# Designs tried in a protein design chat: miniprotein binders against tRNA-specific 2-thiouridylase MnmA (mnmA). Part 18

Target 1, 344 residues: tRNA-specific 2-thiouridylase MnmA (mnmA), of Desulfotalea psychrophila (q6aiz6)
Amino acid sequence: MIKNITGIAMSGGVDSTATAILQKQKGPVLGFFMKLNQPDYETQRDRVSQIAQKLDIKLEIIDLTEEFQEYVLKYFSASYFKGLTPNPCIICNKEIKFGLFQQAILRQGVERIATGHYAQIHKTAAGYQLHKGVDPHKDQSYFLSRLSQEQLAHSIFPLGGMHKGAIYDLVEAHGFHDFRGTESQDVCFLEQDNVVDFLEQTAEFSASSGNIVMNDGKILGKHKGLHRYTVGQRRGLGISYPVPLYVINLDVKNNNVIVGENEQLFHKTMAISDIHWISQPEREDLLHASVHIRSTHKGAQASVILKENNRASVIFDEPQRAITPGQFATIYKDTQVLGSGVIL
Short names: E, the ipSAE of ESMFold2; O, the ipSAE of OpenDDE; V2, 0.75 times the mean of E and O plus 0.25 times the DockQ between their complexes.

## First folded at step 10 (miniprotein)

Design n3 (at its last look DockQ between E and O 0.92; V2 from the best seeds 0.78)
Fold by OpenDDE base, look of step 11:
Structure n3 (fold): chain B 344 residues (1-344), chain A 102 residues (1-102)
Amino acid sequence: as target 1 above (344 residues)
Amino acid sequence: SPEELRKKIEELMRLLYEILRELRKLGVDPRAVKRVAELIFELLRLIEKLKKTGDPEYLKELLEILKKILEILKELGNEELAKEIAEAIKELRELLEKLEEE
C-alpha cells in the first residue's frame, strides 16, 4: 500500500479542482476521472486532462459505463415507468462514485479518495458520522445519505468546512478563472435535463395514454404516459381549469394522472421503506428529527416511527408539499445524517 | 354542522401532537410509545380522508382508533391525556350521532 497517496475524484468542475489543489498541498495525489454515459464525455475528459496537467497531477481514467447503465440508468428508467420519481444521484454515489469507482482507486494502493462534496465526515469511537457541509446553500449531504461506514472510512471531503465563495477564491488564486457562472447539471447523463426524451429512447419504453382526472373522477384530459409527470408538476398538463391544478398523485393501477389544487399537495404523513442507517438512532421506537423529502428541501421537523424491515412512518409537525413516491427521505439530527429511506 | 366537525377535528389534531410530544419524554415504555404513535399516524391519515370526502364512516374508524389510544394511555398511567382523549371521543361520538340523524 502506498500509505501516503490520496486519490482525487476529478470531474473538471470547480469543486473537484479545489479538492485537488487542497489535497496536493497535504501530500502526494493521484487523479481519477470516471467515464460514464456523459453526453459530453470527450469535452469533459479534455477539460479534466488540462486541469490535471496544470496541477501536475497524474490522471487515470476509470471506465464504468456498463456499471453505470446497470446500477443507475436501469433504476432511473424503471422507476419512472412504475410511476416513481427516482433520485439517480443518490444511487450513483452509493454504487458508482463511492462504490465501484472508490474500489478501483483503492485497488491501486490509495488509502482514501477525496471528492468535492460539501459534506463532513466525523470520526468517532462509534464509527464515522456524516454531517452537513457548513455552506447551507451547497450542502450535499443528502446525496451521500446511502453511504456505508466503509465508504466513509475511505472518503475525504475537503470542501465540507468551506463556503462556495472561498472555493472560487482558492481556484482563482491558482490560476483557474473560468469557473464562475458554471453550475453542475443536476443529472449528469441528461442533455438539457430532458428526462422524457431519455426515457422514450430506452428499449423498454412503452407509453400508454390515459386520463388526467380530479379526485372525484372527473376527466379533464389525456396524458401521454405516466413517466411524463411527477407530484407537484403544474406545467405540461394541457388542461384548462378555473384555478391552477397540480399533479397530486399518479395512479399506476388505473393509468391516471390525478390533479388537484395546491392545497391538496400538502400532507402531514408519509411512509418510507428501505431505510439505510449511517448512524443508528439512539431510540428504536420514536425519533424526533429533521426530515428532508428531496434534495432542495430545507428539512422539516417530524416524528419518525421506526418499524420492522427498515420501514418507518413519518408524522410532520407541519404539512409538507409534494411528497413524492420514489424520492428519498433523509433523516437528520441537527447536522448529522442518521440515514435515509425511499418515500412510498 | 360541517364547521363544527372541522373544529373538533382541528382540536383532535392538536391533542394528537401533544400526545406525540409527551411520548418522546424519557421513561415511557418504548413498545407502548410505538403503538400509540402508529395509531396516531393512522388517525392523521384518516383525518385527511375525512376532510377530503366528508364520509361519516371515516369518523367511525377514527373513534375506534381513539379508543385504542385511550386504553394504552390508561395502561401507561397518563391520566391527563387519557381524560382528554376520552373527552374527544365523547364529543366526536355526539357529533357523529347528529350527522347520522341528518
Scores: ipSAE 0.782, ipTM 0.919, lowest interface PAE 0.6, mean pLDDT 92
Fold by ESMFold2, look of step 10:
Structure n3 (fold): chain B 344 residues (1-344), chain A 102 residues (1-102)
Amino acid sequence: as target 1 above (344 residues)
Amino acid sequence: SPEELRKKIEELMRLLYEILRELRKLGVDPRAVKRVAELIFELLRLIEKLKKTGDPEYLKELLEILKKILEILKELGNEELAKEIAEAIKELRELLEKLEEE
């Protein structure tokens, strides 16, 4: 009597293609492609259209260019100019991909939306849990750590139980032989992963030069704007010094890049704010959990001290390198994502 | 001496993590858990500053926070950890007196 149609987020890559193949085997599907500020939009659109046609999937384009600019690009640019290092993919997932995009698809009567994310959704009596994907090299659960219960309820992640090699085998078995050897950008609106070029092309761009200094105040050189630097960075400093130096901190108040030796990047403590919980912690005082301070971080055991106003103080069992303000700290219990907050 | 300070700080660090492990156990008043854990967080930050600068003013701040932890541990009835914190306070105060003589 009623046909359940699954929406497919199609992006032209191997993961979204595999997702479309797997979901079409289970029932009727509709394909959806987001128009954002992609530098290669026309090429990507044409590729997605060809894939959808080969799979006999009706494709709809949803234009979210204005919303992407408002919610993601402004956040990205503003963060760098405040001396913070943002995570635009987390914001895009929360506000765009699983927000406005998902909402637009659901309004068309589609019940749930499948995406090619390497993560798992487990439904329990207490609600939906987000878990790591089984392929540890492709796990994307970190980037999904701000999703709501409602967003998870309407989502399907067919690739979460699979490894990347099996994905290539699957798409090749269905006539797609060109995915091996393709490259993707770290951030979808950057060409060649060049943050500085993107920031300096914005209409609101403004930066002032300042000093590159040691902790003791010794001036080693000048910088052309704080937006050019990230905590932990060694290359591109333009200074000469007997031992390797790294960006330790971005001092916005004095417009200084603070540099030091590698050992000065290690800290046992971290403060986080704006915490969102996918799964509420059992205790209200402190947790012992694995905390990831960026997507490439292996995770570290820590005591998480819960505070008012969605803040926490984090004490790592072992020092962690390059804790970076503006990035997200994601809190895990085993494979389960509990939530995430912004590093201060 | 700098070596004595380093050794006492290492011993204090081990003690602070022991207290954190005890706070993870169930049955402790959650308000007291939050109070002690946050004081430990502040101590670890001060220890980092002390190690980085060598400034004895941070040692004075450490002593003030340790006294607060001592009082809370006494209120919780943890006599063993309270004794260990009291000894740490005594040792660090003696070291501070040596530093101030110079």
Scores: ipSAE 0.755, ipTM 0.913, lowest interface PAE 0.9, mean pLDDT 88
ESMFold2 (binder alone), look of step 10: mean pLDDT 81; pTM 0.804
OpenDDE base, look of step 10: ipSAE 0.777; ipTM 0.918
ESMFold2, look of step 11: ipSAE 0.694; ipTM 0.889
ESMFold2 (binder alone), look of step 11: mean pLDDT 81; pTM 0.806

Design n4 (from k5 with Y26G G27I; at its last look DockQ between E and O 0.85; V2 from the best seeds 0.75)
Fold by OpenDDE base, look of step 10:
Structure n4 (fold): chain B 344 residues (1-344), chain A 101 residues (1-101)
Amino acid sequence: as target 1 above (344 residues)
Amino acid sequence: SPEELRKKIEELMRLLYEILRELRKGIDPRAVKRVAELIFELLRLIEKLKKTGDPEYLKELLEILKKILEILKELGNEELAKEIAEAIKELRELLEKLEEE
């Protein structure tokens, strides 16, 4: 085992490039790129190769196409067909990026993988803690909320202590001037982020038309399949009403899209299941924590009532808008990610 | 009146959150968890009540409030117990009015 080599997860983006630069300054590195059947794989590969060459980093491509399909794409599609809104990035990080990909890198004699994630790992006597990145606008700790202690032990996040502006300055100082204004897409495997088109191309696609209804059962129109709608959605309903209406719930049993006014999107309570703890909470009964109900959510103070079988009931101090079944709720103590569960 | 009910429910919600705040200071995890779970159930019922207007949810609310009251008495929190007891009384009176209409 070459004890001092760090694996670099290279994606061709600014963050991975900055990570490569910073880690190369510390010691020997090997570059790794994942093939995941990206729509623009060839273009991405070429870009990564150019970056690796410019940095004098040996690049290896690891093909995880089949695994990505099995662990991420099937989950993604199946969730929508069940009236749930998935978070494929959380699953991808757990199963692919810090799972199979990390394992493949470690098998090559590399001790740890460095990634461009904006999060921090703190090693303590009790284990590894995951914390928010210092840049509140770029924090990605939410997406890492399902990582195990072992995965954290083999991970490095060089950008966790940096702001995005400093990252651009860093890469530009090393001759990379074309990253400004380029942001990563939300869903890496979708062309133009068209979830609907992707879903409808799946072999398992079976959508049935149903009713768009109010809470009182009044029919306002027809929908073209539940997979086209998510809680909080306003666009694409095709209905006329005196006030703005939003999707407030998906009734899978009756194949109805339930719509209502904006006020009906606010709730003080939710239930979560399948909780994974990165760090065990100090209390086993009731936690007061910041809970994020989606990746873009700033967090809300809540009472978290811990239940058996990795379940919890959550009471928010203030009503939260568009709590969406299938999304992940991440539980924070200050900057520390305690864990995450699936919103029911 | 529906407006009176709404007002009383809002007052109840404020009280429930006060209880939650006090529970966080509590040292008995089992009692804390029990009360918190009941509060969660209450809040869910309140949402249903607001949505449907069905007096049956108010009946269920009253039953849960009684359970909370008993636990608060066991914990020796006389102040909160008194407030819950008052809320129960007021909501019961309101329920009776709604059933007579």
Scores: ipSAE 0.754, ipTM 0.911, lowest interface PAE 0.7, mean pLDDT 92
Fold by ESMFold2, look of step 10:
Structure n4 (fold): chain B 344 residues (1-344), chain A 101 residues (1-101)
Amino acid sequence: as target 1 above (344 residues)
Amino acid sequence: SPEELRKKIEELMRLLYEILRELRKGIDPRAVKRVAELIFELLRLIEKLKKTGDPEYLKELLEILKKILEILKELGNEELAKEIAEAIKELRELLEKLEEE
């Protein structure tokens, strides 16, 4: 019987710990921890090391600090220069976790890498399919919508068929009682607020202040840099006005945050570019599919008009709120992720 | 009248979504993409017209509707072609009222 080693992406949270437990029960494993520019790297390393030791898993550290810093500056700076709101977790998954990190692990002779993502990989005659996790409250398939066939082929998602409650029960049965009732430490540290602080702490990044204005040019206040604001935002504007106001648009040309009333956030149409297909659609002209415009979006039925150069025009059956340029639109058929594109 | 324009735009939008549904069912594939793109352009123009009230957007709407009418006639869809032709007539009458101001 030939046994091959499974790599475990360990990050110190309940999901990665459960993944390690499950995979060790099935065969030999090696643990891998990713060193980036995490603000609390040494604390996280200590947590991961303690978990690995308790599970009798050899732990290796993959240092990607320089590569991560270069990618973050390039991607986010370019996005903010164009007035776009980037999606750090989708890019981190595609380029870092399942890119550079996965590649480094595979070069050490590991067959495949298991991560604690709530999503499912289905192998078919036509290739690998990505599907939603069974727990609808924890599904992470949206964030994995840029993965390639090769990246999926080398990945295992043991938690995709499980519910979060069962994960807590599993780790507690193995002596880990500290996770229940706490925020997961398996989340990407590049969430919106953290990435903004990270960019401003980097010596090569700078941004200028400007005005917060209405459509008619009326100045209501000052902003601290366009990169700190996103379409649909109400909190953190530091302005006073008789009715609620929201960020409607980021105006790069004039360095203005444009605000307006909630009704101005609703649109039936959207254009997307740079589409990546995990599974190529059967039609080449028009799809009717569920489209998610952000991770927390419940999905909306839309007509997706396929265009040349990996572009599409999207017509929603019902108006959608806060369609945000730079974020990703992910196209689903039932539970299957077909692909995703950048909102224009 | 702003109210009359709003009513006619809502009727047009219902028709455009009806056409989209028909495109999904079995209209000639070579025409499907072109008509759908024209509907996308119309919906964007409708949004601009609602926001500004500028009759130039109504003129642009009419030109795109004529393109859709021509395609529907080539496809032999007489029912939808009749509905588009009626929409064009009604919107042209509204444009004439707006230009008289």
Scores: ipSAE 0.680, ipTM 0.895, lowest interface PAE 1.3, mean pLDDT 87
ESMFold2 (binder alone), look of step 10: mean pLDDT 79; pTM 0.782

Design n5 (from k5 with K50W; at its last look DockQ between E and O 0.94; V2 from the best seeds 0.82)
Fold by OpenDDE base, look of step 10:
Structure n5 (fold): chain B 344 residues (1-344), chain A 101 residues (1-101)
Amino acid sequence: as target 1 above (344 residues)
Amino acid sequence: SPEELRKKIEELMRLLYEILRELRKYGDPRAVKRVAELIFELLRLIEKLWKTGDPEYLKELLEILKKILEILKELGNEELAKEIAEAIKELRELLEKLEEE
């Protein structure tokens, strides 16, 4: 292993560019770009190549198109067809970015990879801890909540201690002035975030029309397939009612979209499964923690009742809106990511 | 009255959260988990009760509260056991009134 070389995950964005700059100041680096069959792959590749050239970084391209399809896209489509709302970014980070991509980089003789993620790794006697980035608006620790100790051991997050403003200042000081106002898409493999069109183009697509119903069974209209709806959705229902209605849940068994008023979206309880622990909790019975129910959620204080088979029951101190099956619940102790599970 | 029921359920919820806070002080993981899970079930039943207004859920609530009461007694928390016993009594009286209407 060449202990002195750091691999840089380069995407062409401001964060990866800043990471490259900062890490190059510390020692020798190698750049790596991941090909995932992005709709704009050629444009991204060219951009990354230009950045690498400007920074005098050798760039290698790693093609993981097939693996991305197998681990991420199939998961994404299959989830929606089961009436679940997936989080492909969490899966991608676990299986691809810090999985196969990291492994490919490490095989080049590199000891660690640096990425532009806003999170922090703390090495302790008990292992590696994952913490929130210091910028609360840019924190990406939620998306990293499925990483293993080994993955963390081989990762560097140079931006985790920085604010976004300082990142722009850094890249501008190095002659990169065109990053302001460019935001990444929520789903990197979708053009214009059109989930419905993507799903309907899949080979496994099968949807049937069903009823939109109230909790009392009153039929209000017809839906065009459950994959078009998610918990908390208001738009695109095509129903008329005296008050705003929202998707409350999806009844896959009966092929119904259940709708209700905004108040019906609030719950104090949820169940989670398939919990992965980055750090084992101190207690094996009942935890008090901050729980994030989606990537944009600010976290809510909750009692987490640990169960067998990596399951838990969660009781929120305050009711939470639009708890969505298939999403990930991430469990925090202060800034530390303890782990995450799938919302049932 | 529906308003009286709501008020009593809200009081019960406050008590349940107090119990959850106190449970963290105990060192018996098995007992703690049992009580906490029963509280979880209660809270879900309360949500169903509010949605449906079905008194059957209130009957189920009472049965779970009795289980919580027994575990709290086993844990030696006489204060919380007393509060749960009072809640059971009040909810039972309310259920009887609702069944007469």
Scores: ipSAE 0.804, ipTM 0.928, lowest interface PAE 0.6, mean pLDDT 92
Fold by ESMFold2, look of step 10:
Order: structure tokens, then sequence, then C-alpha cells
Structure n5 (fold): chain B 344 residues (1-344), chain A 101 residues (1-101)
């Protein structure tokens, strides 16, 4: 009888721990932990090793530090230089976690890899579908919108049909009582959300000062680099004005931060490029779907006009606030992720 | 007047969304995509018109509306074609008034 070993992506958090518990109940498992540019790597490694030992799971560490730098950190830094706001978690999932990490695990003779993501994989006659997790507050399907059919075929998401409270109950029943109130993201290369400090310490980084301007060209102040600003930002502008002002656009050509009042952040239209489809839409011209313009967005109904070269024009039924170039727009039909593209 | 222009543009936007909904019923993907892309361009021009007040954007709007009108006639939708033709007439009259002033 040939044993079918399931790999477990272990990160030391509650979700990965619950995943390990659930999968070990079903058959033989082998644990895997990624070494990346985690600022707290030693602490995380020690914690994941302790959890694996308590669960009697053999753990292997796969060092992808150089690959993470090449595929994720370079993308992150280059995006900010171009006046874009990137989404490193989407790229990490595509290229690292379900890319090189998954491939390294499969080469060890493991057939499938379980991760603690709150999303669902539905196998149909036509292929694999990615669906939202059932817990709407924990759903992570947005971050998985670039996965290929092959990557989905080798993946298991045991938590996708569960709610977060049940996950805490499960791990506590197995002797893990210190997870409540703690969130753990599987991939994080910043100790805090301090993008500016990270970028300015990178040797390849270069920035020049410029103007903070209104749409009519009125100069209100100076900025110390476009990388310090994101569309929708109100804080850190360093200007005096009678009403609140927000970053409306980053003008790379003229090296200007364009500011304006809140109402100027609302748009009915958006263009996207580099579309990847997990599931091909039925029509080749126009579809009506829910579009999420970032991970925290509630989703908005839109007409999506399909264009050549994996591009689309998007018309929202209602105006959307702070559409941000460089982020991903993810296209849903009900609970199903159809695909995603880069906001222009 | 600025108030009259705003109201006519709001009426136009409602019509454009009605056209988008009706386009789903047609079996000509090239015509559907072409009209939808023209509507996308119109909505972006309307945004520029609101931001600047520049009547040159009205001229561009009218040119695109004429293209949509022609496609709607080709598709045989006389009711939507008539509504677009009325919108073109009303906006042309407003443009002429603005250019006098």
Amino acid sequence: as target 1 above (344 residues)
Amino acid sequence: SPEELRKKIEELMRLLYEILRELRKYGDPRAVKRVAELIFELLRLIEKLWKTGDPEYLKELLEILKKILEILKELGNEELAKEIAEAIKELRELLEKLEEE
C-alpha cells in the first residue's frame, strides 16, 4: 500500500496549526516552513518547531530568502519608484508560496500541500474553481487570484469551510491556548507597516523632491519623494489648507503629488491590464461582475469590457473611492474568483 | 447655464447605463464591445468636464455620442437611438449657448 503524504505549510500561527491538526487526522503529513526575509525569523522558527514537535510532525525548513528578494522585494520597491502601490502578498502567493515553495515540497514526494488559507477549491469537470471562504471576515480569496490551475490542483485549503471561532476551539482542544486575539499573516517582511523606512534603506532606491499641487497647478508645498504617498492618503502631507486634502494621484512624469478634496477620489471608471483568469468568462465582450479594487474593499458591481492583450475597461455601477494604480482588481461571480488584473 | 448642463449630463449618464444593460441582449460581440468602450470614454470625458468646465470636452462628447447613435441604428434599436439623438440635440444647443458667452 503506497502512502500518500500531505505537506503542511506551517507558519506558527493559529490557522497553520489548525491545518496541521486537521490533516494529521486524515493521514501521514510532513511539515514545511519557509525561510524568507521575516524580521522575526528566529522567533517564528522556534515557535513553528515547538508546534510541530507537540503535534509529532516532522518539519523541514525551505530557505527561499534569495528568491523572495528577487521575485517579491524587487517588485515591491520598483512599484513604489514608478508611483504605484503594489500588492506583495498576491505576488508572494503566486511566485513563492504556491510557486517555488510548492514545487520544492512536491519534489520531496509529497502529493498535495495544505495551507491555512480561508478560501475554497472546487473541482469540477471543467477544472478547478477558487471560491471565497465561508467566513466573510476572514476570506482570503482576493490574495489567491493569480493562482494557476496546476497550483490549485496541488493545494488543499481545509479552513475554507470553517469560521475563525471554530478554529480557535479546535486548537484549544489540542492543547494550544495562547492564540486568541492574535492574527498571523503567513508572509510578512515588515515588522510594522513602515514602507518608507524599508524603501529608503534599499541600496537601489533613489527619490527626488517635487511639488504638492492642486489639479489647477497651484503649488501647496513640497514632497520628499513619491514613494511616501498613496492615493487616498490624508496624513503626512505637511501642508496647511482650510479643508482636508487627500492624495488624488501621483504624477510621475512631473514628479508631483496631486491633492484635492475627498469627492475627487471617487471614480466610475477604471482600466486594468495583465489579467489572469482562473476561470474563463463565458462571454468574450462584456460581463457584469463584482470587482474588488483591494483586499479590504467590499466589492462593487461593474461592467467589465474585455479587450485585447489581457486588458479590460471597468465601469462601476456606483462611484468607487481611491482606485489605486498598482493594486489588483479581482473579478468575482458570486463566490467564485474569475481572475484579477493590475489597476492602471 | 451650469445647472442645466449638469442636469442634462446626469440624464445622459442614466441613458448610458441603460444602454449598457441592453447591450447584454445582443448577439454581435463586436458591436457590443464597441458601444461599451465608447460609453467608457464618455464617462471619462464627463469626469474631465466636471473637473475643468472646459466646453471642448462637450465637443468630444458629441462626437462619441454620434458614433453610438450610428451603432444603435445599425443594431435596430430605434428607441435608444432616438434617446441618444435627443441628448445630442440638447447638448449641442447648450454648447452653442456656452460658445456665445
Scores: ipSAE 0.755, ipTM 0.917, lowest interface PAE 0.9, mean pLDDT 88
ESMFold2 (binder alone), look of step 10: mean pLDDT 80; pTM 0.798

Design n6 (from k5 with L43I L91F; at its last look DockQ between E and O 0.89; V2 from the best seeds 0.82)
Fold by ESMFold2, look of step 10:
Structure n6 (fold): chain B 344 residues (1-344), chain A 101 residues (1-101)
Amino acid sequence: as target 1 above (344 residues)
Amino acid sequence: SPEELRKKIEELMRLLYEILRELRKYGDPRAVKRVAELIFELIRLIEKLKKTGDPEYLKELLEILKKILEILKELGNEELAKEIAEAIKEFRELLEKLEEE
């Protein structure tokens, strides 16, 4: 008597495999693998197929190659044109993985979709809440900060309450002994370096070289295109200078990479726009919250001044290094993700 | 005078963060939002003043402080209003010293 089917997002890594094991123990499942422009698609497909076969899970491939290429090219091209550093994993989660992919899976008649994310979904009287995963070294809640209530309602994150070591133990107990010591295949291949290389290979993407300059305009060298550089970057500049220099800003108007000393990277304030709230704040004026300015940021206490049109002004309690326009600022209250906005 | 200006800026920064903490207690969103925005503007102006020492930024700082003072009075916070008024007086004296040079 099979009443509810759970979809499993399978990607060939240890986390998605553990997810499949856990969910199959609870009821009927169908496996789904997303085809994008992955550079190693055939290898990944074959591995996912073998895992699904070993677990006796029927697997369907959902081809989103064209949609992915269109979204990625459009998003990153627009970002580069404006001197912004995009965040590929946040956008892919919102638009592709929990967007088009989730929608396609739900059309198959399944009730919910499980993924191997280290984050927690809590159902409350006020709606669904997104919380940090319990393993602080694996928490992925930052990357999920754009998800809607509808997307969360159809999602299950079985690994959110677990630590990575327990995940390896689980898959090994079920006959999978080859995950330890290998690079995870659950890693998002959309990190900026991979996307930048992808964009340069398209005939429609164009970028020009320009100057690497100090704030006063002194020319120190040439750059390979603004899209190759990120605020806070030290390596790959190809310049000689008596002290370490870092990318301070990307000047689109003049096609310049502006560099300076580390001290110039610290700021107490920032502005954010296009805020999406997973959980609406009950106060409309001022929040005091932990704000993460990128995935690797430890988070910092800040006053968040709410403005019209989904904007905010942020005052950090302590100066923050390398606040990067185009990245996302994610707003936390304790373990709960309230929402995120685009850094200006 | 540069060291005197720096010390007064540090004292003001501590006061601004105290005001931000106190604003959490009020239920008047319009006034809270307005004061917090003025503090945001002031912090950015202070950074310019620290980098340049230009008396024109000190004039702008005084204008913003006066606006904060008026709103704190409207909120009924006499203690913080008094502290801002004292800061206004001190920075006005510093500006007068700089303009005499």
Scores: ipSAE 0.768, ipTM 0.921, lowest interface PAE 0.8, mean pLDDT 88
Fold by OpenDDE base, look of step 10:
Structure n6 (fold): chain B 344 residues (1-344), chain A 101 residues (1-101)
Amino acid sequence: as target 1 above (344 residues)
Amino acid sequence: SPEELRKKIEELMRLLYEILRELRKYGDPRAVKRVAELIFELIRLIEKLKKTGDPEYLKELLEILKKILEILKELGNEELAKEIAEAIKEFRELLEKLEEE
């Protein structure tokens, strides 16, 4: 193992570029770009190559197209067809970026991979802790909530202690002036974030029309397949009602979209399953923690009742809006990510 | 009245959260989990009750409160046990009124 070389995950974005710059200042680096059959792969590849060249970094391309399809895309499509809303980024980080991609990099003889994620790793006597990035608007710790101790041991997050503004200043100081105003897409494998079009192109697509109904069973209209709707959705319902209606639930059994008023989206309770712990909680019974129910959620204080088989019951101090089955709930103690589970 | 029910539910909710806060001070994980899980079930039941107004949910609510009461007694928390007992009385009286209408 060449202890002094750091692998850099390069994507062509500002964050990965800044990571490359910072890590190169500390020692020798090797650049790695992941091929996942991105719609704009060639453009991304060329951009990464130019950045690598400008930074005098040797770039290697690792093709994980098939693995991405198997671990991420199938999960994504299958979830929607079950009336669940997936989080493909969490799965991708676990299985691909810090999984197969990291392993491929480590096989090159490097000790650790550096990525542009806004999160922090703290090494303790008890193991590695994952913490929020210091920039609350850029924190990506939620997406890393499924990482193992081994994955954390081989990861570096140089940006976790920095604010986004400082990142732009850094890359500009090194001659990269074109990053301002460029934002990444929410879903990296979708053109224009069109989930519906992507799903309908899958081989497994077999959606059927059904009813849009109120809780009392009143039919308000027809839907064009459950995969087109998510909890909290208001747009695209095609119904007329005196007050705004939202998707409050998907009834897969009866193939119904259940709609209701905004107040009906608020709940104090949820159940989670398939909990992965980055750090074991201090108690095995009842935790008081901040729980994030989606990537954009600011976190809400809750009582977390730990159950057998990596399950928990969650009671929020305040009602939470649009708790969505299939999304991940991430459990925090202050800035520390304890773990995450799937919302049922 | 619907308004009376709403008020009683709000008071009960405050009490349940107080119990959850106090449970964190206990060292018996089994008892803590049992009470907390009952509270979880009870809160979900309250949400259904608010939505439907079905008196059957009120009957179930009373049964859960009775279970909570017994565990609180076992834990030796006389104050919270007293408050739950009072809540049981109030909701029982309300149920009786609803069944007579």
Scores: ipSAE 0.817, ipTM 0.934, lowest interface PAE 0.6, mean pLDDT 92
ESMFold2 (binder alone), look of step 10: mean pLDDT 81; pTM 0.807

